# VH-VL binders against Cell division protein ZapC (zapC), part 5

Target 1, 184 residues: Cell division protein ZapC (zapC), of Idiomarina loihiensis (q5qx64)
Amino acid sequence: MESESHWLWLFNTESGKLSVKLSDTDVFDTPYKPSQLVNIHFNEQMMDIEDATTFQIVSETLEAYPADKMPCAPQNAALNATAWCRFGRPQMPQSWHFQKSDISEWPLERRLCELNSGFDQGLFLILDTDDEFATCLLLSEGMQLSAIKSLRQYHVIKVTLNRLLPATVDLALSAQSNWGQQLA

## First folded at step 22 (VH-VL; from m5 with light chain Q55Y)

Design o2
Fold by ESMFold2, fold request of step 27:
Structure o2 (fold): chain C 184 residues (1-184), chain A 122 residues (1-122), chain B 107 residues (1-107)
Amino acid sequence: as target 1 above (184 residues)
Amino acid sequence: QVQLVQSGAEVKKPGASVKLSCKASGYTFTEYYINWVRQAPGKGLEWIARIKPGRGYTYYNEKFQGRATLTADKSTSTAYMQLSSLRSEDTAVYFCARDTPRYWLRGWFDYWGQGTTVTVSS
Amino acid sequence: DIVMTQSPSSLSASVGDRVTITCQASQDIKSYVAWYQQKPGKAPKALIYSASTLYSGVPDRFTGSGSGTDFTLTISSLQPEDFADYFCQQHNSYPYTFGGGTKVEIK
């Protein structure tokens, strides 16, 4: 089976809006512009099993954190993450907005990160990495990147791995933090 | 039709090196990770390392770091693993296995090669 | 390294039996468990990934469940072709690690 979910991808060819039909009465709209998405040639398509599994795991990952530590609704973040993983267009890196770190390796299991623009520090969900870059989805409500540029919640940015910082929420949950030795 | 075809059996002396090959077909070679896993006689499975063909980025199980070297040849769609300083405990069947590129699903192996038996004895 | 403790190491069963194999992780691995079947002299074959997602072409008598640290593979009605070794594997963290295996034998 390609999918075990009855959820449907919806694409409005007139508006270019990508959505998920969750039920006959419940439709979730993604915030992505057509220019951020690959060319989509359907109006309606069943979510495949890999998309459904991705949604499940992202949801479970975010729900494992205390609600007061998460700046987002886990279901909304997971729907947007799943949409981007399936339909997001390859992004050019924009690493210059962010301060470098001395981190040389990023563990596979570390699914959250923070980025520091020098103006603000935001919490992100990692959507993909290819050993050079990470594609990151903003979980925080907003983040100033420069004097004139900001990033909105659930929007995506690509950076080199040496911009990633351990998420504060993950450091707080560790029995003993060793991140200082890894950075030094 | 995805297929991973591995090189033939090897017999080696302790201290020697072996280089194993894994030829991929039926998919775009550079889009998927290739992992190497071994199984000693009557034993379980042990993950060695993985490579993403293309730029050739690797990650090694610490147990094998310094002894195992993974490479890939894009022009022949072939991945290689070289294991040096062989010991008798390296006697095993060595498998190559394909891993999905989808980040949130990564780490399980959908297609496996037939395995290459490496025997290390005096 | 995450240790995967698999139980039982072997079991005897008849065709038609319900078989349950368990796997315990030494730390929280969310749903990142895969299950494999291996027959003598053959490479492993994937059955389940991400704890409960059935791999394409695998019969639906195979079911995976669990999250966190405790995981289960169930065969609802054992068939003659199901006599094999079974392994769990965590795919949460490097290095990927496997359970010790369960041999399912005919009684």
Scores: ipSAE 0.826, ipTM 0.886, lowest interface PAE 0.7, mean pLDDT 90
Fold by OpenDDE, look of step 24:
Structure o2 (fold): chain C 184 residues (1-184), chain A 122 residues (1-122), chain B 107 residues (1-107)
Amino acid sequence: as target 1 above (184 residues)
Amino acid sequence: QVQLVQSGAEVKKPGASVKLSCKASGYTFTEYYINWVRQAPGKGLEWIARIKPGRGYTYYNEKFQGRATLTADKSTSTAYMQLSSLRSEDTAVYFCARDTPRYWLRGWFDYWGQGTTVTVSS
Amino acid sequence: DIVMTQSPSSLSASVGDRVTITCQASQDIKSYVAWYQQKPGKAPKALIYSASTLYSGVPDRFTGSGSGTDFTLTISSLQPEDFADYFCQQHNSYPYTFGGGTKVEIK
């Protein structure tokens, strides 16, 4: 795999696919439709330092969790996250699908969250937050929202902060760290 | 070219209030956070608060909670910080600084104002 | 609040020297560290963010490294214009906090 600095964004106008060229032989396709994207008026574009840095940080974040606790490959999630951060169209909130939490504010350092639809609970990567909303990337393989509606992995959804739940994986890590500190 | 231009030096008495301004140019004002950071003489830097001008979302260092008030005027691309109940320890150079809209890169400051000296003395 | 312990507080060096400044966080802040240069009477200038990403326009003699709690700013070959104060800053969580600073002086 080539350095992130040599990676290329690819957009195919015919197929409508946004991809990342990682090497001459390795191309990663994002699942996002043109309608979900902005500023895609290019065929080939070098990934800039911000995108590369985003990828690196997201990858490192996800790789810090035990592999058996993560429902996705960190690299794939990071690539999709980076792609959305660069090209993702702002989403309308769809908070009504999810149960309310007791969260009023979300800590910046918490990059994962869970959402509960009443039918299912999914693990999400936070892509963006403000003081009111969070844009979240589904990391779980899927998530049922209703009897007839489900989200696919890497689907992006925007919700109010009061729908966010702490990620179970984070709670587990915190518990381990606290235990370690108490033993030290 | 991105620029942050701050208002002039202020001299205040203890208990007074001061309102500083930071005029932004060269970028979309509503997309970036404006942060306020101060530096007391011979001291390090201290983060005060941030505002997202587009929505007016503010977050304050608890140390300044209740004393600092951030506002922004989108029409003039100007951010303001009011600090009330001034104390001698509030004597410092106050900077406004731009924060990237990239969530995963948030929290560092790429452009800074020139600083405003606030002196609080009896 | 996260405490950023920066060291040394000051150092003397000559042009061409390798200079290393360290910053230790009171807790794991992953890679969320920025470095700034500040000259007297001026605002800080960004050098590094996300621990190791060089800010645009910054000479490549500046390098940032580290993760978790220990971070380093290195100037591979000190130039005359590099004599200044340097600060680390964590951008992992609110409130953002800075190191105490390092003054790089001419020997």
Scores: ipSAE 0.922, ipTM 0.951, lowest interface PAE 0.5, mean pLDDT 95
Fold by ESMFold2, look of step 24:
Structure o2 (fold): chain C 184 residues (1-184), chain A 122 residues (1-122), chain B 107 residues (1-107)
Amino acid sequence: as target 1 above (184 residues)
Amino acid sequence: QVQLVQSGAEVKKPGASVKLSCKASGYTFTEYYINWVRQAPGKGLEWIARIKPGRGYTYYNEKFQGRATLTADKSTSTAYMQLSSLRSEDTAVYFCARDTPRYWLRGWFDYWGQGTTVTVSS
Amino acid sequence: DIVMTQSPSSLSASVGDRVTITCQASQDIKSYVAWYQQKPGKAPKALIYSASTLYSGVPDRFTGSGSGTDFTLTISSLQPEDFADYFCQQHNSYPYTFGGGTKVEIK
């Protein structure tokens, strides 16, 4: 059995730009500033098996949705998610940008959510959750948070669980199902 | 070099409680989840609960909710599981097992303790 | 709870044989299946996670495949150390649940 991953992490130590080399001619740039990333001490490093597996699962999860319901290319979202999971610096919660919900717990398998700033409502990919917080990556093209502040696509924000809303795309898919999902 | 070392075998009467320990070494204790899984003699595996040491975030299989209690002591790198109101069906080998913090890969167990046999009889 | 139905319950095989074990989930679990090997009196050992990712240090004769509800563990050329019990486990949703196991024994 041959290895399927040949991708490299690239880091420019002068500019602080993190990228993925997909091939000799194809480089994917992440949008993250050096202040958002942990200290990175390499110029090139092979993507390890956990990174490759994360990319694959995120891609497959997003590809399961109809393309017209996703505001992003699944592969681009998965590359940025993998980069953040590996190199993203821990964030302080910024829940005050978002309206509260009644949710106090979030199922492990629910990988998408929405957040409502009162100005805008965006679709997010969950990068991490615990019993108190969720770290969320914006999938929507952009999201206004206040009169003067916006969140750009693929940027990350951390919130308490009581800000999470079920994603509209998940509610639509659940409604079309003829089967009930059975708990084991 | 990751190692999970569990406490010794226990014999208990029905209605009693047992508290099992799992001492971790070779990694940063608070970065990973600890799960508890049991195996009755000649039977399959059954997941009980998990904890992330540090702030002590727990999640329980509903079957054990109210009877199982997970705690962790970060100063000794030791996780604990207490199971109360014991009955003969609780006779099993109890394992602690480590789980990755990486959300998108979480839920599989890369290192296991050696197991603690709990026997419930009068 | 997601039920993991594993088959066969047992099989007999010789060194060098190709062995295939299957596991079916009662619900779509994407690729969230792990496989474990367990020998008598020992804790399980991880082989594969996320359906097809080989755990570090596991020989590449072990292969996992499948997605959705149907999953397979294959041992391409059985070795003497591979005679053991094998379990699948879903790690998609709480509570985590295991298959009933497959005993692989000497023919």
Scores: ipSAE 0.822, ipTM 0.889, lowest interface PAE 0.8, mean pLDDT 90
Fold by ESMFold2, look of step 22:
Structure o2 (fold): chain C 184 residues (1-184), chain A 122 residues (1-122), chain B 107 residues (1-107)
Amino acid sequence: as target 1 above (184 residues)
Amino acid sequence: QVQLVQSGAEVKKPGASVKLSCKASGYTFTEYYINWVRQAPGKGLEWIARIKPGRGYTYYNEKFQGRATLTADKSTSTAYMQLSSLRSEDTAVYFCARDTPRYWLRGWFDYWGQGTTVTVSS
Amino acid sequence: DIVMTQSPSSLSASVGDRVTITCQASQDIKSYVAWYQQKPGKAPKALIYSASTLYSGVPDRFTGSGSGTDFTLTISSLQPEDFADYFCQQHNSYPYTFGGGTKVEIK
């Protein structure tokens, strides 16, 4: 997941594009526009140790799931997650797009969730949660939020905890554990 | 120069309450979690609870539910822990410790207070 | 609650020795392990977090490794200031829990 070449944050002042230079020949573009990001005052900057650690942990977490259950490459999701955690602008909640659940708290270790707009249900990576809100990054290819609005892969939305659903992949793993207990 | 300075030693009788303080300096108080951890004489470390001082969100170890109460005062950058219904087994050094807000890195403690000794005896 | 089983409980070593301390979690905690050093009468000091990330200002003779359930702290060349107690801690889920500790003593 990590190369020996120093990874650099790149910011193109003309296009407003945030990217990661992975090697001399490989550049990863994030989908975020300047309006979604804090003010960036560099053209390039080394990825710091917190960023590198975040990338590694997110990658390892996603790689633990079966590949056929992930609608994305873990490395791509982890790069975008790391970028948002470092440079994402604080967001206001947009919970009205999503159907309510009966959840009032969310376990720290549960890193994936699903949201249901009534038009679509998408798989998300949690980038942050406090005790009221979750900031979620879309892992699914895309998600319709309304008749005229959709959320693109790797884009971020903030919701109250009562919009979160357990991810189907996590329920499947829990069911496997339950079966193991029944057999034991 | 992050610093956590804790209140002085306390001697209490069983059934009493104690309120410990932890004054933070050198960083933005509301951006980081404050955790409380104790260590009984000759024993390991035990996590009690944590608070995010901004909106005051708390989470408690079930072992301390109903006895521990965490609060924070933004104007003085001070976190507090009150422990009620004290027992002799609550005799310990109580530490406050700082924790990163970064969700994916959360839960380890980079700065610790010096500790407050609480002795519970008749 | 996730139980952190640390071993050995104590060890004797000389300056310059390589020291290895292990910690086992009762369930998969990915890379969510921190290591602390504690000297008598003092608060713990962070050494490593997220299994292998060295905390700022900690000498690079300290190395953390492992993922899943098995974790290791290694001191490559023990120095006089390294004689202390060492604790692992999981930070995967609440409640955060600590290993029982390892006392590193002069031989």
Scores: ipSAE 0.798, ipTM 0.885, lowest interface PAE 0.8, mean pLDDT 90

## First folded at step 24 (VH-VL)

Design bb1 (from o2 with light chain D28G K30S)
Fold by ESMFold2, look of step 26:
Structure bb1 (fold): chain C 184 residues (1-184), chain A 122 residues (1-122), chain B 107 residues (1-107)
Amino acid sequence: as target 1 above (184 residues)
Amino acid sequence: QVQLVQSGAEVKKPGASVKLSCKASGYTFTEYYINWVRQAPGKGLEWIARIKPGRGYTYYNEKFQGRATLTADKSTSTAYMQLSSLRSEDTAVYFCARDTPRYWLRGWFDYWGQGTTVTVSS
Amino acid sequence: DIVMTQSPSSLSASVGDRVTITCQASQGISSYVAWYQQKPGKAPKALIYSASTLYSGVPDRFTGSGSGTDFTLTISSLQPEDFADYFCQQHNSYPYTFGGGTKVEIK
């Protein structure tokens, strides 16, 4: 965790770009526009322990999946997730893009989900949830939402819980466990 | 300075109800979850439920579903827990505790109230 | 419900000793363990969350480690004020559950 304690949030007031300085030679740029972020009043600020802990846990969660089953680099997803959790502007729900499910509750420990627009089905990381809504970050490279609208990787959308689907990677792992038990 | 101040001790008969209060100060009340945890004499800790003040989102340990009711009054920054159909095994110290709003870190309690003793006996 | 099995249930140690307390979860819980200190007649105080992150103001003689199912709390050099009960808690899933506790007594 020592390396995360030296990381800095960078904000360019001219361009509105939010970045993370990882080292003297490494800077990670987030894809978020200024309109998607809260007002940021610093040019640089040390990443605090809660941000560093969030990055670590999200990274560990994604790294636990086989690399060939993930459509993203886990550390890139974790950096963008940490940035959004800290600086992302609250979103209005956009549930109408997605087909409904029968889900009324979502388990706290289930950190991945899928959403189905009828055009495409994408893998998402849950950034926040409550009794009514989930805020989801796209892990897939892109997702068509309608005939004229697409969502880009690492961008965020908010939906009611009844739009969430179990992630295919989680279902496949569960099925393998059950099948393995039956064989043994 | 964050504080959670709880109501005073209660003595109740079996079958009665009790309503406990937890007054928060030193932070934005609707920003954090409030959890309720109890500790019976000589026993460990048992989680009951949590609420997010504001819209009042609640989640209950199934063991207490139907008997425990959480509410919050944002105008007074006070959370409440009502426990109905009391029995002798409900005798315990009841704590309220604050929980971080951050989803990926949620579920641990950084500030605790002083506790309220509830005694149930005939 | 996830069962947290904490050991030992009690121990005696001298000031300056290194003390280790363990918790085992009945299933994988990633790094979602918190540790609390509770003195007689007092509410618990948070020490560590997310397995290894020290809560603000906690002395660095307290160290948390582990992931998956096996977790430890270590006090590197026991101080007189560390006499207390210690509890682990999983914060991975509802319902949140606690270990049975460890009473640490100073010899």
Scores: ipSAE 0.802, ipTM 0.891, lowest interface PAE 0.8, mean pLDDT 91
Fold by OpenDDE, look of step 26:
Structure bb1 (fold): chain C 184 residues (1-184), chain A 122 residues (1-122), chain B 107 residues (1-107)
Amino acid sequence: as target 1 above (184 residues)
Amino acid sequence: QVQLVQSGAEVKKPGASVKLSCKASGYTFTEYYINWVRQAPGKGLEWIARIKPGRGYTYYNEKFQGRATLTADKSTSTAYMQLSSLRSEDTAVYFCARDTPRYWLRGWFDYWGQGTTVTVSS
Amino acid sequence: DIVMTQSPSSLSASVGDRVTITCQASQGISSYVAWYQQKPGKAPKALIYSASTLYSGVPDRFTGSGSGTDFTLTISSLQPEDFADYFCQQHNSYPYTFGGGTKVEIK
């Protein structure tokens, strides 16, 4: 799916919902609370070129994976990711929930990762990184962090880079590519 | 309006160091990355390094690792690049360029300084 | 490092001509390609980013396309002010790398 120039951000001040109007009959609701969002000063606002581009790139990235290997619809994930990239409030790190990885550096081109809480492992979309932290969007339907705490799909969490694991789906794709080359 | 204004031309001897400045205005200095790119005469563009002024995080092209040092002064909205152990091959126009903070759009440069000519000659 | 092979290195064209410049990446870089215009003695100016997104204020006669390894900048109808050097750049991974450039000259 490609972003259309006529897409609109919608913010309902009564319900506190941030949505994307895709057409006259199609509106997508993000799961984010007003407290998770910043710089919402409109009821309706045309999606800008950067947002449209973000959506396109995220969508393309997710669509590159087999549908049966992805725990969510690429379009929904892309819309939520785009929404967070535009309006998401900076998060405090919560690295203590997750086990450390052996990764010291995270390459820019890796846009998916996994995190392991010791109770569960989830697939995440990276929304932002710096030299210390990654902001990640949960793509899995859910993820258990402890006996009593779980994350919902599209929850955003910030962690140190040493918590990031390579995405299993990426490893699988790499293996397939290598196998294909060996057979050729 | 966004502007990046760079310091004046420099003439240096081999082995010397040079420190260039890039003053930013018209936007929140700490939110965007500042990159340094050079262009040798008759050559293409070469990326040197980037800095996030807000936190001082830097990333260097391995080619310049140990020779290039990026810094930023938030109080003056000025980015600096020091290049040491200068060689004749370092003769080039050096640009500072702004890079978006958006992760998925990162790595391209929307605003550029006017460039600073650095000449290294014996 | 990702090598961006840009072609042609130079071309001659007339006002009104359709101009096409290509860049080939040494490896897959998704849609992370930017295009710049540079005139003599001036800094580069952004034209396209993310392969196909037109930078604000850039005339729509400039179009970018491509994904993976092959990318194209097209000027649908060359204008007098378009005679300049053009560069592609990958913004997929560090270090960022540029194409060798294309000089668009007046015929």
Scores: ipSAE 0.847, ipTM 0.925, lowest interface PAE 0.6, mean pLDDT 94

Design bb2 (from o2 with heavy chain K52Q, light chain Q24K)
Fold by OpenDDE, look of step 26:
Structure bb2 (fold): chain C 184 residues (1-184), chain A 122 residues (1-122), chain B 107 residues (1-107)
Amino acid sequence: as target 1 above (184 residues)
Amino acid sequence: QVQLVQSGAEVKKPGASVKLSCKASGYTFTEYYINWVRQAPGKGLEWIARIQPGRGYTYYNEKFQGRATLTADKSTSTAYMQLSSLRSEDTAVYFCARDTPRYWLRGWFDYWGQGTTVTVSS
Amino acid sequence: DIVMTQSPSSLSASVGDRVTITCKASQDIKSYVAWYQQKPGKAPKALIYSASTLYSGVPDRFTGSGSGTDFTLTISSLQPEDFADYFCQQHNSYPYTFGGGTKVEIK
C-alpha cells in the first residue's frame, strides 16, 4: 500500500487517541497513549513526506515476508511504526526482561529481530538504533515477559543490542534465496 | 538555515596526518549524524565514516579503519576527521554531510559542506 | 561491499529532452537509493532518497524509481541548470556506496 498526500494525522484531545485518516471512510487508530507520545499540538495535520516515506519503506519491508509467517498485517504495523517514529516518546531501556544474545553489533539492513524473555519469544520491528540500544515494536500478538507481565501487540520497548536475535523469518528467506540460486 | 562549513585546503607530505573540521549550524547538532565522504580527482564518491555527535558513536568504512578518526565537539557544534598515514591516493576533496536520525530514512545526506581539498604530495 | 553500477557514464542531451540514468546494485537493497546532483567545484545536492521520494525543493521534473537491484533517475524535461554530474547511492547498509556517476552534457 502506498501512502497518499491526503493522509492526515488525527489527535483527539478528549480521548487521547492518535489516528491516521486514510480516507473519508477509513481511519486507523494507533494503540498509543498520550503519555507515550510527544509533540502533539494539533487536531489534524497532513502527513509529511518523511512520514509517508517511512510508511512506504516499512510496508515494503514487511510485505516481503510470507503472510503466513507474519503475526500482523503489514499495513497496521507500518502505520503504528510510522506513528511511533514521528511521535513516539523515548523509552527507558528494559533489557533485563530478555536473555542475552551473542550479538554485539547489529547490522543496519536487518530490520526485524526477535527477543527472548525466557518465558516467550517475540518478533519485533526495529524502529531505531543508536549503536547501543534498539527501540523495537512488537509484531507478535503478545509476548510473556514473566509469570505476571506480558506485552501486547505493537508495544514499543528499548533494549541493548546484545539482547537482539536474528528473526527466524529472515533466516528462512535467506535459506530460500540461497536454495533458489543453487538450483539456478 | 542548515549550514556545514568546512576548514580550508590542506597540503601534506606522505606519512603525515591531517585534521579537517566541519562546523554545523541551523539545527540541533546532537540530533543528526555527520558523515564524511571524499572524492578523488576524476573519481566517484567514497564514504569514509559517520559519527553520532550526541553520543559519540562512530562507524568506519573498513578501508579507513585505523587511519580515520572522527570526533565531535558539542559545545562548538563542530565535527572533525583526522586521517593519518597519508598517501598520494588520499588526495581528494573531503566533504562532511548531514544524515537524518530517523532509522528508516538513515544513510542519505541532505546537507553537505563545501568540501576541503587535501593534497598529498612529496 | 555493495557495488552500484551506474550507466551511462556520460550523455549528451538538449534542453527539453527526457534523460534517464540507471543504477544497478550488486544485491537487493530494497528501496534504499539516493540520487545527487553535483556541479563542478560544488558539493553534491540531494535530489531523491528512498528510491522515489523527492527531496524538498527539488523540481518535480526529477523522478526516482525502482526497487531491489534496478533503479532509475529520470529528468522529464531537461533544463539549462540540469547540466551536471549525477550520482546514485545505496543507503541500505554499511559501508554506504556510490555509483560511478553520470555526466549530463549539453549537445
Scores: ipSAE 0.908, ipTM 0.944, lowest interface PAE 0.5, mean pLDDT 95
Fold by ESMFold2, look of step 26:
Structure bb2 (fold): chain C 184 residues (1-184), chain A 122 residues (1-122), chain B 107 residues (1-107)
Amino acid sequence: as target 1 above (184 residues)
Amino acid sequence: QVQLVQSGAEVKKPGASVKLSCKASGYTFTEYYINWVRQAPGKGLEWIARIQPGRGYTYYNEKFQGRATLTADKSTSTAYMQLSSLRSEDTAVYFCARDTPRYWLRGWFDYWGQGTTVTVSS
Amino acid sequence: DIVMTQSPSSLSASVGDRVTITCKASQDIKSYVAWYQQKPGKAPKALIYSASTLYSGVPDRFTGSGSGTDFTLTISSLQPEDFADYFCQQHNSYPYTFGGGTKVEIK
C-alpha cells in the first residue's frame, strides 16, 4: 500500500468540486470550476499509477528549486497540475494576452516558463506542449492579463510557443553553471 | 491489442535510399507519438527521430538531420521513415515505437514494432 | 547529448539469484529513466519508466530506483525467462539516449 497510489479523486456531483483525499482527515480541494473540467461521473475514484507518477515527478521538479524563489508550495502545485492533466477541459489558445518572443521551439526538459501580459509577468508550470502550443498553469499568486481580466494562481491558459519566456529562476541557476546560453 | 507491424527486410547499395513503414492498430493513431530507433549488429540502441502523427510535427536526432524524413498517413494509421544516402554503417534493425501522450511521462516506449532489417553493402 | 553509462557489460547468474544493474547519467535527469529487456532477435520490452514505475504486466521481482544521475535495476529472484539483455534509457531530453546494455547469462 502506497499513499500516492491509494489517494482518491473526489468529485461532489452537487457542487462540482474536484478534490483529492490524501488521508481520512486530509482533503485537498482544487480551485477549478465545473466549466473548466471534463464531465466527471464518479464521486470517488482511485488515483491510478500514471497520475501518482505524474504527481511525484512534478513535485520532485519543483522541489529542486530554492523554496524562497518559488511562489507556491510544490505539493499544492503538483496536486493541481495532476488534476488538470487528468480532468482539465481542452483549452482554446488565448495568446493575444501575451507579448511575443522569438522562440519557435521549446526544449522538452524545460518545465517552467514565464509569460508577459504587458501588465504582469508570471511564473508558470508547463502541463503540456507540442510543437505549436503550451498549456500553462500559473504558479505566481495572481497575474493581471488585461485592464479587466486576471488569472488566479493554479489556473490554466494555453498559448502558442512564441509567447514563452525562459523562467527567471532557470536563468539564475544556469548563470551559476555558465550555461545560460543553452536555455530556450 | 496494440500492434505496430513493420515492413519487410531491405538490401541496399551505398548511396541509395530506403523507406520503412510502421502500421499501427489497436489504439487512436493520432494520439501517440511514433519514434524510430535502430540497432546495429552487436551494438546498442540509437534514437533517430519522432513524429506526432496528428499534426505531422517531427523532431530529429542531429546525427540524422537531413538524411532521415518521417511522415505519417492518418487514413492508413501508418508511419514512415525514409533514410537517404545510405552507408554500410547504416546496416541495422530499425524499430518503430509508441510514446505516451502524457507530457510529464513522455519519452519511454511501451510498444515496439518487430523491427525491419536494412542491410547496406557493396 | 546525455551519456548513459551502464554497468556491468555482462554478468553470469543462476536462477534464483539477485541481480543488480546500474546506469549513470552524465547530468541530472531527475527520475526520467526507463529500463528495457531485450531477447536475441526481438524488440525491446519496457520494464520500468520514470525510474521506479513498473510497466503494466511486468513482474514485481523487477524494481527500479535512483534519481538525479545514479539509477539501478534489480531483479530480486532471477527466473529462466529473465536471461536477456537489459538497457537503460533517459527520457528527460532530446535526443533520447540509451545505456550500452548488460547481458545477463546463465551459469
Scores: ipSAE 0.788, ipTM 0.886, lowest interface PAE 0.8, mean pLDDT 91

